# VH-VL binders against o66814, part 3

Target 1, 203 residues: o66814
Amino acid sequence: SDYLLRAESLFSQLKDANAKEETPYLYGKVKGYYEAIKLYAVEYKEDRIKTLFTLMSKNTKKAVRGAYTEREPLTELITFEPRVYFEEYCDGIMDECFYEKHYEKEKFIELVDYFSLKRRVEFLRNHEGKYCAPFDFGMAEALFNAVSLELMQEKPDEKVLIALREKLEPILVMAEEKLRYAMKKELPCYRNRLSEHIGYWKP

## First folded at step 10 (VH-VL)

Design A2
Fold by ESMFold2, look of step 12:
Structure A2 (fold): chain C 203 residues (1-203), chain A 123 residues (1-123), chain B 107 residues (1-107)
Amino acid sequence: as target 1 above (203 residues)
Amino acid sequence: QVTLKESGPTLVKPTQTLTLTCTFSGFSLSTFGMGVAWIRQPPGKALEWLAHIYWDDDEDYYPALENRLTITKDTSKNQVVLTMTNMDPVDTATYYCARIEGYYDSSGPFDYWGQGTLVTVSS
Amino acid sequence: EIVLTQSPDFQSVTPKEKVTITCRASQSIGTYIHWYQQKPDQYPKLLIKYASESISGVPSRFSGSGSGTDFTLTINSLEAEDAATYYCQQSYSWPYTFGQGTKVEIK
């Protein structure tokens, strides 16, 4: 397949730049996009493959540039923002009406527990996940972005969503475990970032 | 119908700042994957990539010129602006803007070019 | 940075004959090579992307091949309008670079 040959070239660029060691967050993100692409390849969804590959190639370029310049930025977080609507339910006996909050694509949101995933990824992103669990966080972030993009489809594919969720969960747990340990033990990855955030005192 | 056109001064004195504007139509920098690059060609010499900017604000510069170059975009006007400081006679070249087809692979080719503008740097 | 070396620098070719232009990269670049045609006093025009992929509106006599370090642009039957300078360009690694060019002229 065409994407396999292109992916080999991207991984060669990453290897040449030692990106696994120099930019582990972006390296993990590239790997995560590649895993998502492979899941879509089983279903022959070419358009989704190309969209994810755009993100994979962009993060590869940033990883290589970051390795050579010693700068590793956070990159895209893609969130699905479902429309909200309310359904009115009235009790004919008591003549009392209630409103129930619903989301568009609620079935699919529930299938992957999307709001929980979003909160967990945002927590890692906002609390030094890039520094304390870079590879796992990057990979989880890419897989989460793939979930968001699938939910944005007019007709989300349940099989793909399940596969993405199953791939994402253990990686997300690993990132969370590493961050929690770093916070508890006050490891340099977490402790040093506090001084950078505050900017006016050091321990 | 994709078109790009470069505009700006054709004569610049040494040490001055060059500002070039690329105005394009037939595509938007709000479209996923799209980018615009600046490439120059000194008279009788090879093409040299200078900088680019993508729909997502990702920008990159030729390393030796990074501290002299700034690329910006105005998506509502379909414009990309290149600023190059401290011009020198060696910077005399035809300057092109070109579209980057970055869908599928962000390292895509330059698929549409402007006609170019010759910028001469002399006292 | 990756250096692209084209061969030959110049060739004069009888119409209808085959033209072969090579581009050698200083390191492996997979298929991240693109070919451009630039006629005198004109802007460059994309001919081939990713070593061998066709571009809509480009005559089928233009083809590309290669992978790794060695790439070839072929014009199977030269036409008068093909007189131009041809450039290869890599997008494998930052910074992006061009070959020095190959000028093709009609005999």
Scores: ipSAE 0.462, ipTM 0.776, lowest interface PAE 3.2, mean pLDDT 89
Fold by ESMFold2 at other seeds, look of step 10:
Structure A2 (fold): chain C 203 residues (1-203), chain A 123 residues (1-123), chain B 107 residues (1-107)
Amino acid sequence: as target 1 above (203 residues)
Amino acid sequence: QVTLKESGPTLVKPTQTLTLTCTFSGFSLSTFGMGVAWIRQPPGKALEWLAHIYWDDDEDYYPALENRLTITKDTSKNQVVLTMTNMDPVDTATYYCARIEGYYDSSGPFDYWGQGTLVTVSS
Amino acid sequence: EIVLTQSPDFQSVTPKEKVTITCRASQSIGTYIHWYQQKPDQYPKLLIKYASESISGVPSRFSGSGSGTDFTLTINSLEAEDAATYYCQQSYSWPYTFGQGTKVEIK
């Protein structure tokens, strides 16, 4: 209940700055963190709520500043980088050895299809998602960050991971559809950025 | 024990650039939520927030001074540096650095302060 | 930017009596107000955060209240060492600002 009063203050700041119109990517990111916080509140995960609220409040401050200065930067992308382990098996009969690839927290990675989510978010981030689908991309990025942070926990919560994935998927799809349409039609959000995009492709 | 200490010149001439270093211990700017701010106080006057920087490299400046201020950090050395260009006699003040406790809500108070350093700007 | 107006500018108070300092914000700031004590020739010390939250190591005679635009710092029974200037500070929105200060002296 304490986070609700604090969130009201953050949304009032965003409203005062007209951040929804001026900084829609950051506004979406704030909303995404708030949705993640609400999922954790159902499970009484106070430490996670506080961590996500820190990110929510920082992105609010960046949105307000950006609205007043007409500057909207990309903000944090949080990725979980699992350790990879190989297990050897030697059958002895053929004197052959084989390797089996394993990831730390493998079942949780598979539960949310983490590597697919990561690639999809990175695609939006690297291909004008901020300009062509700002609100949906921002919200998806925040929810993805929440998934990454949960996977970083000593004991990830499967119920929370499923809920985060279920919230994230439709938003991510919408952002991807908007971006692909903009690319196909060469809309101004994408076309006006071709020079920077081309610089990314130089060998 | 959390401590902060300001260092730099105590006398500068008008138009010169002031560089102040805040060296701290008992916390790190690699810690999630932590920030450091610079606040000044002209003699006998109220406190004025100047700038701050957070663990995530986010920085803010007092708008009227934004073109004159630069704040940077070196997390490995536990240092934050404020640079203020084109100093004027009206900038004569005690300059403080302070920790921002920004976990949970990044809009936290200044909970630990340095002792301050008086900077005088005169011909 | 948000202006914080403190009242009074100055108080001369006998020991053991109650001191009340007010801070009025030019717009609603929820509970995003913090109080500092600055003794003569010393750096400021945080007394109260978020309008009413206590700080470890601060005497219990200090308390804060308020929400929205009107905030109060109270010293329930003034001690000699409480002679100082008191500042309110808002962290609601950029740029962050302080009140002009209230000087409290012992009669």
Scores: ipSAE 0.513, ipTM 0.795, lowest interface PAE 2.8, mean pLDDT 89

## First folded at step 12 (VH-VL)

Design B6
Fold by ESMFold2 at other seeds, look of step 13:
Structure B6 (fold): chain C 203 residues (1-203), chain A 123 residues (1-123), chain B 107 residues (1-107)
Amino acid sequence: as target 1 above (203 residues)
Amino acid sequence: QVTLKESGPTLVKPTQTLTLTCTFSGFSLSTFGMGVAWIRQPPGKALEWLAHIYWDDDEDYYPALKNRLTITKDTSKNQVVLTMTNMDPVDTATYYCARIEGYYDSSGPFDYWGQGTLVTVSS
Amino acid sequence: EIVLTQSPDFQSVTPKEKVTITCRASQSIGTYIHWYQQKPDQYPKLLIKYASESISGVPSRFSGSGSGTDFTLTINSLEAEDAATYYCQQSYSWPYTFGQGTKVEIK
């Protein structure tokens, strides 16, 4: 319940700065971290709550500053980079040896379809997701970061991974649909257009 | 264990640029949540936050002084540098660097301070 | 910017007596207040964080309370070494600010 009081303070700061309208990507990212924190609270994982809250509070600060300075940068993308190794298998009958490729934590990677999630988030990040679907992309990016951070744990929690994936999927789909529409219609957000009066901002 | 130390000139002429270095040990600015701030205190007066920088390169400045201040870090040397342009006699103060406890909430307190360095600005 | 007003500016207190220092914020800041002790010619030392959270190595006679706009630092039984100036500091919003200080002396 301590994180609830602190989160209330962060959302008050965002509201005072009109961050939902001024910095919608960062606002979405704050909301995404908050959703992840709530999932960890159900599982009583205080250390993970504090780690995610650090990111939530930092992105809140950046959103507030961005709203007052009319600047909204992309912030952290956290990717899990599993080590690969090869296991040698030799056929004693034919005297042949083969190598099988394996990933560390392969079971957990497969559980959430991590590499697919990574490609989808990176696609949005590299193809105007911030401009065409800022809120949904921000939320998706934060939830994806939470998945990456869980996979980095020595013993990833399967229930948390599943819950994060289930929260992330509909948000990611919404962001992808908005981007696809913008690409099909060639909207200004997709063309990377800067405009003070249209509600788009570009570095 | 954790220590910070300010270094730089103690006497500066008006209009000159002040450069101060904070050298620290017992922690790294590469550690998640860590930050370093600069705070000054004019003789006999209250403390004034000037700028800070975090492990993730996020930096911020006291708004009225933003155009005069630059903060940078060198994580490999455990150093943070403050540059303040166009010094004036009213900027005479003891300058401190301090660690920000930014784990859990990035707006944490200043939990460890350097000894401070008095900078006098006079013609 | 958020103004922090401390009271009193000065206290002269008999050893073993209770010291109360208040800090009032110009707007609600939740519990984002921190307290520092600064002895003459020394750097500040963190005493209390987030209004009431204790700091390892700080004597238990120091405590804090409050939420919103009104905050209090209490020294339950003043010791000679507690003669110092005390500052509150808010970290609720940019820019971060300090109170003007409260000087505590031994009678």
Scores: ipSAE 0.532, ipTM 0.796, lowest interface PAE 2.6, mean pLDDT 89
Fold by ESMFold2, look of step 13:
Parts: C-alpha cells; sequence; structure tokens
Structure B6 (fold): chain C 203 residues (1-203), chain A 123 residues (1-123), chain B 107 residues (1-107)
C-alpha cells in the first residue's frame, strides 16, 4: 500500500532528528495519527486515510523542525461542534406545544462519549499535558482529532468510532495519571510552567 | 481552472525592498492541505526555492535568506505576498509562485506555476 | 541541505531515441523526488511526482523510477516537443532543493 511507503519515510525523518526525545509531544501526535490511519485501512477508506496522513505529515515536519530549533508548539485540536435543533410537537387535545433539544448525530456522540473525551483532552491541553505527559497527550490528541473528523462525516462509521475510542481511552488514562502525579509532586514540568500559564503572581 | 500570477516591480535598485504578490484562482489557501511557494530562477540558471506558506499558517524559508524574507497570505483575497529586503544585483531572477499539492502528504510537488515575473536589480 | 546532482548536463538526441536522465541525492530521501519540464521562456511543468507517480495530461512516454539516493526520468521515445530542460526537486526536508538541470535537444 502507498501510505506504508510514505509513513516509512516520515518515521525515518523522525528517527534522524531524534524526535522521540527532542519533540515527544509531536512525536506522539504523529504516532497517534498513524494508529488512526491503520484502523481506517482495515475498512479501506482511502479519503479518510489521506486526510489523516496530511495531518501526520505536517506534524512530522513540525517535529523535525522543532527538534533542530528546540521549540515544540501545540498543534491542531479538531473539535466537532454538533448542530442543535429544536423540534416542536403539540398535543392536539390541549393545544399545548413542547420543544425538544436535539443534537445532530446524537447516537454517535453517545457511542464514544464525545463530550467527555473533549473535556479530558482540553484539560490536558490547558494544564501542562504537553510538558508532563507529552507522548501520551500527543497521541491522545491525534486520536481525539480522528474521532472528531469521523463525527464530521455525513455518515459516521460506528465500527471505526468504537475502534478509535478503544485505542484512545487507555492512552488518555495514562496521560491523565502522569499529569495528576506531576501536579501532586509539583514536578518541574508542572511547577516551572505555572507562572507562564497564569501570569506572575506570588502569595 | 487553477491559475497563479505574479505581480510587482520589474526593476529595483540595490538595497531596496522587493514586494511581490501572487494572486491565484481555482483554489483557496483555506482549503485543507493547500500551500503556496515562491521559487526564483536567475537568468540561465537553476530553480531556487525561497519560501512557502500553508493553509495552517505554517511557513518556512531558505535558511541563508530567512533574515531577508517574509511570506504572508491573505486568504480572503487569494493572495500570497513575498517581501525580500536589501536587494542586490545577484538577486536578479525570474520569480515564480506555485501551488503546493499538500493534500495526502504535505511534502507534495509544485503542481501549478505562475508565468513568472523578471525582477532586475541594478543601479 | 540536500544536494541533487543531475546527469548528464546536456544531451543531444535523435527523435524516437530513449532518453535517460539521472538525479542523485546527497542523502536518502525515500521517494520524495519530483520531475519538471521547462521549455525555453516558459514556466516549469510537473511531469512526475514522488519518483514514479504519473500526472494527468502528461504523455505516457514519460516515466520515473528510483528510491533512496538514485532516481531516473525516462522518455521512452523522444518527440520534438520534448526539447527542454529537466529538473529534479526534493521535498524530503527543508530546505527544498532542485537539481542543476539537464538540457535535452533534438539532433
Amino acid sequence: as target 1 above (203 residues)
Amino acid sequence: QVTLKESGPTLVKPTQTLTLTCTFSGFSLSTFGMGVAWIRQPPGKALEWLAHIYWDDDEDYYPALKNRLTITKDTSKNQVVLTMTNMDPVDTATYYCARIEGYYDSSGPFDYWGQGTLVTVSS
Amino acid sequence: EIVLTQSPDFQSVTPKEKVTITCRASQSIGTYIHWYQQKPDQYPKLLIKYASESISGVPSRFSGSGSGTDFTLTINSLEAEDAATYYCQQSYSWPYTFGQGTKVEIK
């Protein structure tokens, strides 16, 4: 398959730059996109593979550049924002009307517990996950982005969503545990970034 | 139909700043994966990549020239602008803008080119 | 910086002859090589992407091969309109670079 040859080149670039050590967040993100691509390859979904590969290749270039320049920025977070619809129904006997709030794709949102995933990824992103659990956070962020992109499809694939969720959950848990430990022990990854995140204040 | 066209001055004096605009149609730089690059070709010589910018604002420059180059985009106008400071006669070249085919792999080729504009740097 | 060295610099050939142009990279670049044709006073035109992938609208007589450091562009039966300068270009890593060019003329 064509994506395997292209991925080999990307991983060679990452190895040559020592990206696993120098840019672990972006390295994890590349790995996460690759895991998502492999799940889609089982279903032979070429367009979705190409979309994810675009993100994989872009994050690879950023990781290699970052390893050389000692800079590792946060990259894309892709969130699905479902439309909200209100359905009116009326009781013909009493002429009373009621409104029901509905989300588009509610079945799929609930299948993967999307809003919970979104809050958990955003928590890591906003609370030094990049520094305290870079590999696991990067990988989780990429897999979450793949979930979001699938939900954005006109007809989301349930098998793919379940597979993505199953891959994502243990990685999210690991990132969350590493961050919780770093916060409890006030490790340098958390403590050194507190002043940058919330400004300079002292008791 | 994808088209790109370079515009800007054709004659500049040494030390002046060159500003070139690439105006394109048939695609948008808001489209996922798309990028635009600037490439130059001194008369009778090989092509030289200068800079590029992608839909996600990622930009890169030829290292020896990066302190002289700035690339920007205006997605609403379908324009990409290259600014090059401190021009010298050795910078005399035809300047091209080109689309980067970055869907699937962001390291794609330059699949569509403008006709180019010759910029002469002389006293 | 990755240097691309083309060979030969110049080739004068009879019509219908097979033309072979090589491009050697100073380090391994996988298949991240692209080939362009530039006719006199014209802008470059993409012929082959990713070492061997065809481009819609490009005649089938153009083909590419290779991986790693050694790449080849082949014109199986040269036609008059193929007189041009040919460039290889790598997109493996920043900065992106071109070969010095190979000029092909009709004898």
Scores: ipSAE 0.516, ipTM 0.786, lowest interface PAE 2.7, mean pLDDT 89

## First folded at step 13 (VH-VL)

Design C3
Fold by ESMFold2 at other seeds, look of step 14:
Structure C3 (fold): chain C 203 residues (1-203), chain A 123 residues (1-123), chain B 107 residues (1-107)
Amino acid sequence: as target 1 above (203 residues)
Amino acid sequence: QVTLKESGPTLVKPTQTLTLTCTFSGFSLSTFGMGVAWIRQPPGKALEWLADIYWDDDEDYYPALKNRLTITKDTSKNQVVLTMTNMDPVDTATYYCARIEGYYDSQGPFDYWGQGTLVTVSS
Amino acid sequence: EIVLTQSPDFQSVTPKEKVTITCRASQSIGTYIHWYQQKPDQYPKLLIKYASESISGVPSRFSGSGSGTDFTLTINSLEAEDAATYYCQQSYSWPYTFGQGTKVEIK
C-alpha cells in the first residue's frame, strides 16, 4: 500500500535523526498518527488517511529538525467544539420549566466520553506530560487528535471512534501514571521546570 | 489558476537588507497542508532552498543562513515575505517563490513557481 | 546535509532518442526525490514527484524510478521542446537540497 511505503520513509527519517531519544514527544506523536492511520486503513477511508498522514509527516519534519537543533516544542492539539443548545421542558403540574443541555453529535461524544478524554489530555499537556511521559503523551495526543477529527466529520464512524478510544485508553493511562508518580516523588522532569540556561539542577 | 509572483528591489548594496514579497492566487496558505518556499539560483548555478512557511505557521530556514533570514506570511493578502540581512555580492541570484504540495505528505515538492526576480548585490 | 549528485552534467542527444539522467543521494532518502525541468530563461517546472509519481499535464514520455540512493529520470523519446536543465531535489530531511543539474541539448 502507498501509505505503508511513505510511513516507512518517515520512520527512516526519524531513525536517522535518533528522534526516539532526541525528540521523544514528537516521535510518540508520529507513532500515534501512524496507529490512527492503520485503523482507518482497515475501513478503507482514503481521505481520512491522507489528512492524518499530513499531520504525521509534519510532526516527523519537526522531530528531525528538533533533534538536530535541540528544540522540541508542543505541537497541535485538535479539539472538537460542539455546538450547544437547550431543550426546554416544563412540569405542567408544578408549572415549572427546566432546561436540558444538549450537544451536537451528542451520541458520538458520549460513545468515547470525549469531554473526559479532552480534560485528561489537557492535564498532561499543562502539567509536564511532555517531560515526564513524552512518548506516551505524544502518542496519546495524536490519537486524541484523531478522535477530534473524526467527531468533526459530518457523519462520524462509530467503529473507528471505538477503535481509536480502545487504542488511546491504555496509552493515556500509562502517561497519567508516569506523571502522577513524578508529581508525588517530585522527580526532575516535574520539579525542575527551568531551562538549562537559567541555572542549576537539583533533584 | 495557481500563480505566484515575486516583487521587490532588483539592486541592493552590500550589507543592506533585502525584502522580497511573494503574492499568490489560486490557493490559500490557510488551507490544510499548504506551504510557500523561497528558492534562489545564482546566475548559471544550481537551485538553493532558503526558507519555507506552512499553513500551521511552521517556519524552516537553511541552517547556514538562519541568522540572516526571516519568513512571514499574511494569509489575508495571500502574501509571503522573505527578509535577508547583510547582503553580499555572493547573494546575487534569481529569487523564486514556490508552492509546497504538502497535503498527504507535508514534505512534498515545489509544484508551482513564480517567474523569479533577479537581485543584484553590488556597490 | 544530503548531497545529490547528478550524472551526466551535460548531454547532447538526437531527437527521438532516449535520455537517462541519474541522481545519487549521499544517504538513503526513500522515495523523497522530485524532478524539475528548467528551460532557458524560465522558472523550474515540476515533472515527477516522489521518485516516480506522474504530474498532471506532464507528457507521458517523462518517467522516474528508483528508491534509496539511486534515482533515474527518463525521457523515452526526446522532443525539441525538452532541451532544458533538469534538477533532482530531496525533501527527505531538513535542510532540503537540489542536485547540481543536468543540461540536455538537442543535437
Scores: ipSAE 0.700, ipTM 0.852, lowest interface PAE 1.6, mean pLDDT 90
Fold by ESMFold2, look of step 13:
Structure C3 (fold): chain C 203 residues (1-203), chain A 123 residues (1-123), chain B 107 residues (1-107)
Amino acid sequence: as target 1 above (203 residues)
Amino acid sequence: QVTLKESGPTLVKPTQTLTLTCTFSGFSLSTFGMGVAWIRQPPGKALEWLADIYWDDDEDYYPALKNRLTITKDTSKNQVVLTMTNMDPVDTATYYCARIEGYYDSQGPFDYWGQGTLVTVSS
Amino acid sequence: EIVLTQSPDFQSVTPKEKVTITCRASQSIGTYIHWYQQKPDQYPKLLIKYASESISGVPSRFSGSGSGTDFTLTINSLEAEDAATYYCQQSYSWPYTFGQGTKVEIK
């Protein structure tokens, strides 16, 4: 429960730096980690709270520094890469074998539709989501990172995964709609980033 | 047992580039939350934070010195390197490397320090 | 940039007496203050983290208190080996900064 007082201090740092306006992607990411932490607090998972708080506090430092230096890079994307195995089924009548593809933790992957989430977050990350939908993209990325980290646990918590998924979906949809609109209308956030190869300038 | 040790030249001429190496043991920069910082102390004066680098490759610099500083790490060798360009006599100081306690809250203190190395800048 | 102002700059204190060192921040920093001891010709050592949290291996006579802008390091009963310069340091906001130091001598 001391995470609430620590989080208040982090949000004070962000407010002092005007990070919501100056570094909206990182501000959104800090907010997203905080939302994930609150879901874990309902389940009283202290170790998982501390892990997410490390990321929250680190992105707060990056946001504050970025606000003062006018620089806002992309930060961590954490992906769970499940091991694949094949289950053999042999038909004794015809002496032939068939193989079914399976993933470790398959039921948890399916519970949150993980591969779909991964593709959607990667799409935003690779197509100017940081510039066209910074707050929502940052928040979605942090919640997705929390999903990945939970899937990496030896025994993922189904209630937490469901809660994370439910929190993530509307935010991810909002980011996706903002990006699609910007792409269709060729808004400056999207168009200005498509400079010629040699003339490309990235902050 | 956590230890850090600074190595590099003790005498540098004005305008030269200083390169200092921090070699540490008892922890790794691949460990979640860990960081290493460089702090200096001019003779008889207060401590001054210069730069740090973290497990996630994030690096920070004191703003007034940003254009002169570069911090890098080699996780396989347990080393962090500080490069400071265009040295001047005012940069004469003892240079320390220190571990950042960053688990739970990445904005943690400097919990273990090296012995320090005095770098003198003179003609 | 957050300025930390320590008081006093210097104390000469009789053994076994209580020593109080203050650190004032130019803005509220919650409890993101840390205290270090630096003995003559030695590197600094962490004494107290996050205003009041104890450090393993540090004598219990050292304690810290405060939040917001005003912080205190207390040595309840000064020992001869406590002669040193003491620094506060904030990690609330980039760039991180140190106080100017408080030198404590044995009278």
Scores: ipSAE 0.682, ipTM 0.848, lowest interface PAE 1.7, mean pLDDT 90

## First folded at step 14 (VH-VL)

Design D3
Fold by ESMFold2 at other seeds, look of step 15:
Structure D3 (fold): chain C 203 residues (1-203), chain A 123 residues (1-123), chain B 107 residues (1-107)
Amino acid sequence: as target 1 above (203 residues)
Amino acid sequence: QVTLKESGPTLVKPTQTLTLTCTFSGFSLSTFGVGVAWIRQPPGKALEWLADIYWDDDEDYYPALKNRLTITKDTSKNQVVLTMTNMDPVDTATYYCARIEGYYDSQGPFDYWGQGTLVTVSS
Amino acid sequence: EIVLTQSPDFQSVTPKEKVTITCRASQSIGNYIHWYQQKPDQYPKLLIKYASESISGVPSRFSGSGSGTDFTLTINSLEAEDAATYYCQQSYSWPYTFGQGTKVEIK
């Protein structure tokens, strides 16, 4: 309940700066962290709430500053990098050996389809999601960061992971549809960014 | 025990560049949420926030002075450095560094201060 | 940029009397106001955070109140060691700012 009073202050700061209009990506990211915090308030201990609130408050500071300076940088993307190992099987009858790739926390990775989520968020991040779907992309990025942070726990909470995934999926879909539409219609958000990569090419 | 200490020149000439170092102990800038700020106080006048830098490398500057200020950190040395270009006699002040404990709410107060160092800008 | 205006600029007070210092913000800042004490020739020390939250090691005679735009620092019974300049500071919105200060002297 303490986080509710603190969040009201952060949203007041965002409103005063007109951040929803001036820095919509960071505004969406603040909203996404708030949604994750609310899930932890119902399902899990307060330590995660404080960690996520740190990120929420820091993105609020960046949004307010960005609104006054007309600058909106990309902020943190938190990825879980599981250790990988290979297990060898040998068939004594056919005298054949096989290798099978495994990940730490494989059960939890599979539960939320983590690598798919990661690729989808990275696609938005690398293809003008910040400009073409700023609010939805920001919110999705924050919720994805919450998933990554939960997977980094010694004992990830399956209920929290499922709840985070359920919140994240429709927001990701919306961001992806907005980006696809912008690409198809060559909207300024996408078209103006096409020339930013002018690397070497062959005749 | 948290401590901060400012070091650098006490006398500079107009147009010179000032470099101040804040050396601290009892905390690390690698700690999630933590920041360090520079604040100055001209003789007999009010406090003025100049710049800050956080654990996540975010840095910010007082707008009117942004083009003259650079803040950097060296986490392995527990140091934060402020550089201020084109010094003028009006910049004569005591310069402080201070900790921001930003866990839970990154917009917290300056909870620990250094002793300060007086920098005089004179021909 | 949020301007903080303190009142009074200067106050001479008889020992053991009550001291009241006000800080007015140019816009609503919730409770994101902090109070500092700076004794002569010393560095500032945090007294009160978030308008009214106490700081460990600060005498209980210091208290803070207010919300929105109007904030008050109170010293219930002034001691000789409380002769200092007092500053309010907002952390509500970038850029962070200080009030002009209130100097308190012992009569």
Scores: ipSAE 0.689, ipTM 0.834, lowest interface PAE 1.5, mean pLDDT 89
Fold by ESMFold2, look of step 14:
Structure D3 (fold): chain C 203 residues (1-203), chain A 123 residues (1-123), chain B 107 residues (1-107)
Amino acid sequence: as target 1 above (203 residues)
Amino acid sequence: QVTLKESGPTLVKPTQTLTLTCTFSGFSLSTFGVGVAWIRQPPGKALEWLADIYWDDDEDYYPALKNRLTITKDTSKNQVVLTMTNMDPVDTATYYCARIEGYYDSQGPFDYWGQGTLVTVSS
Amino acid sequence: EIVLTQSPDFQSVTPKEKVTITCRASQSIGNYIHWYQQKPDQYPKLLIKYASESISGVPSRFSGSGSGTDFTLTINSLEAEDAATYYCQQSYSWPYTFGQGTKVEIK
């Protein structure tokens, strides 16, 4: 349980910097990585714990720095890019050839509905999720990164993938609903950022 | 075998810009968790951290010197470059580059150091 | 900014005797303290990480302890080659800082 003592130190750093209030997106991201680590700890997956802890500690550093400098940038989004291959099938009787598209690790991709998760996280990231639902978006982004990292493993663990997906879904839904509400009501978190992307016409 | 080596001018006049290059071997800045830092030591005085850069492109600077420092990397050449503007005689020091051990915890120590290069700022 | 204060600034110690160097942080820093040895005219070398974790290739006579604000580097039986300046360094919070150093000489 070495990671528990190290995590306590990271949360102390966040508390000292008031990161929950000052950098809520990064605070949420640290919490999301911690939740993923706890899932791996049930299965004693030490190497995977250490990989996720590297990201947790780095986002803690960024949150602390951000709190003191009053800046909170977006941090890493980790996406699994499966290799695509095509299988040619020719029917000698029919004298026809067909091509079938395949993804590496296709069963694991389907198990978590990975491409849907990716689109949903990218939507939040590209449409002010950091400002309108910072904690939930940060937490969802970290859990999504954990899903991506598991899919990158030579042999992904189905039990872990299911657990990550189940933890991620309600958080992702909450972030999406907060953002959608902010868009519908034109709240400052969304409207102010939209205005900054649009110039003004002059005669 | 991990090695780092600093290179650049050893004599700089006040107000000039210093550019130092750290060339390293035995590791890559594309390796997960790794970083490189610049640390200086005025003659007879303590060590002072200046800046660092990580595998994920994150950069940090000592706040009082932030407006004078720029750190960059070229991963393909195994190089990290520090630029320090408006040099002053008080900046006379030995400048070191060092590797940051960051796997498991990205806030790790400086585990390998270069030999250092003395930079003198004098008219 | 976290200030690290080492004590003593200087020690002159008989060979084979125990050396104790302390480092006090201006706030709690967990175990995010690292110790370095700098021999005359040489670059610093890492001795101990995270307060007490050993480094491969460092003699076993070097050990570290402490947590929170008070940390100690111990050399259990001083050798002639241990004459050096020793620094503590924190990586708990940006900006990262070093102690002022403790010079150890052979008496």
Scores: ipSAE 0.684, ipTM 0.840, lowest interface PAE 1.6, mean pLDDT 90

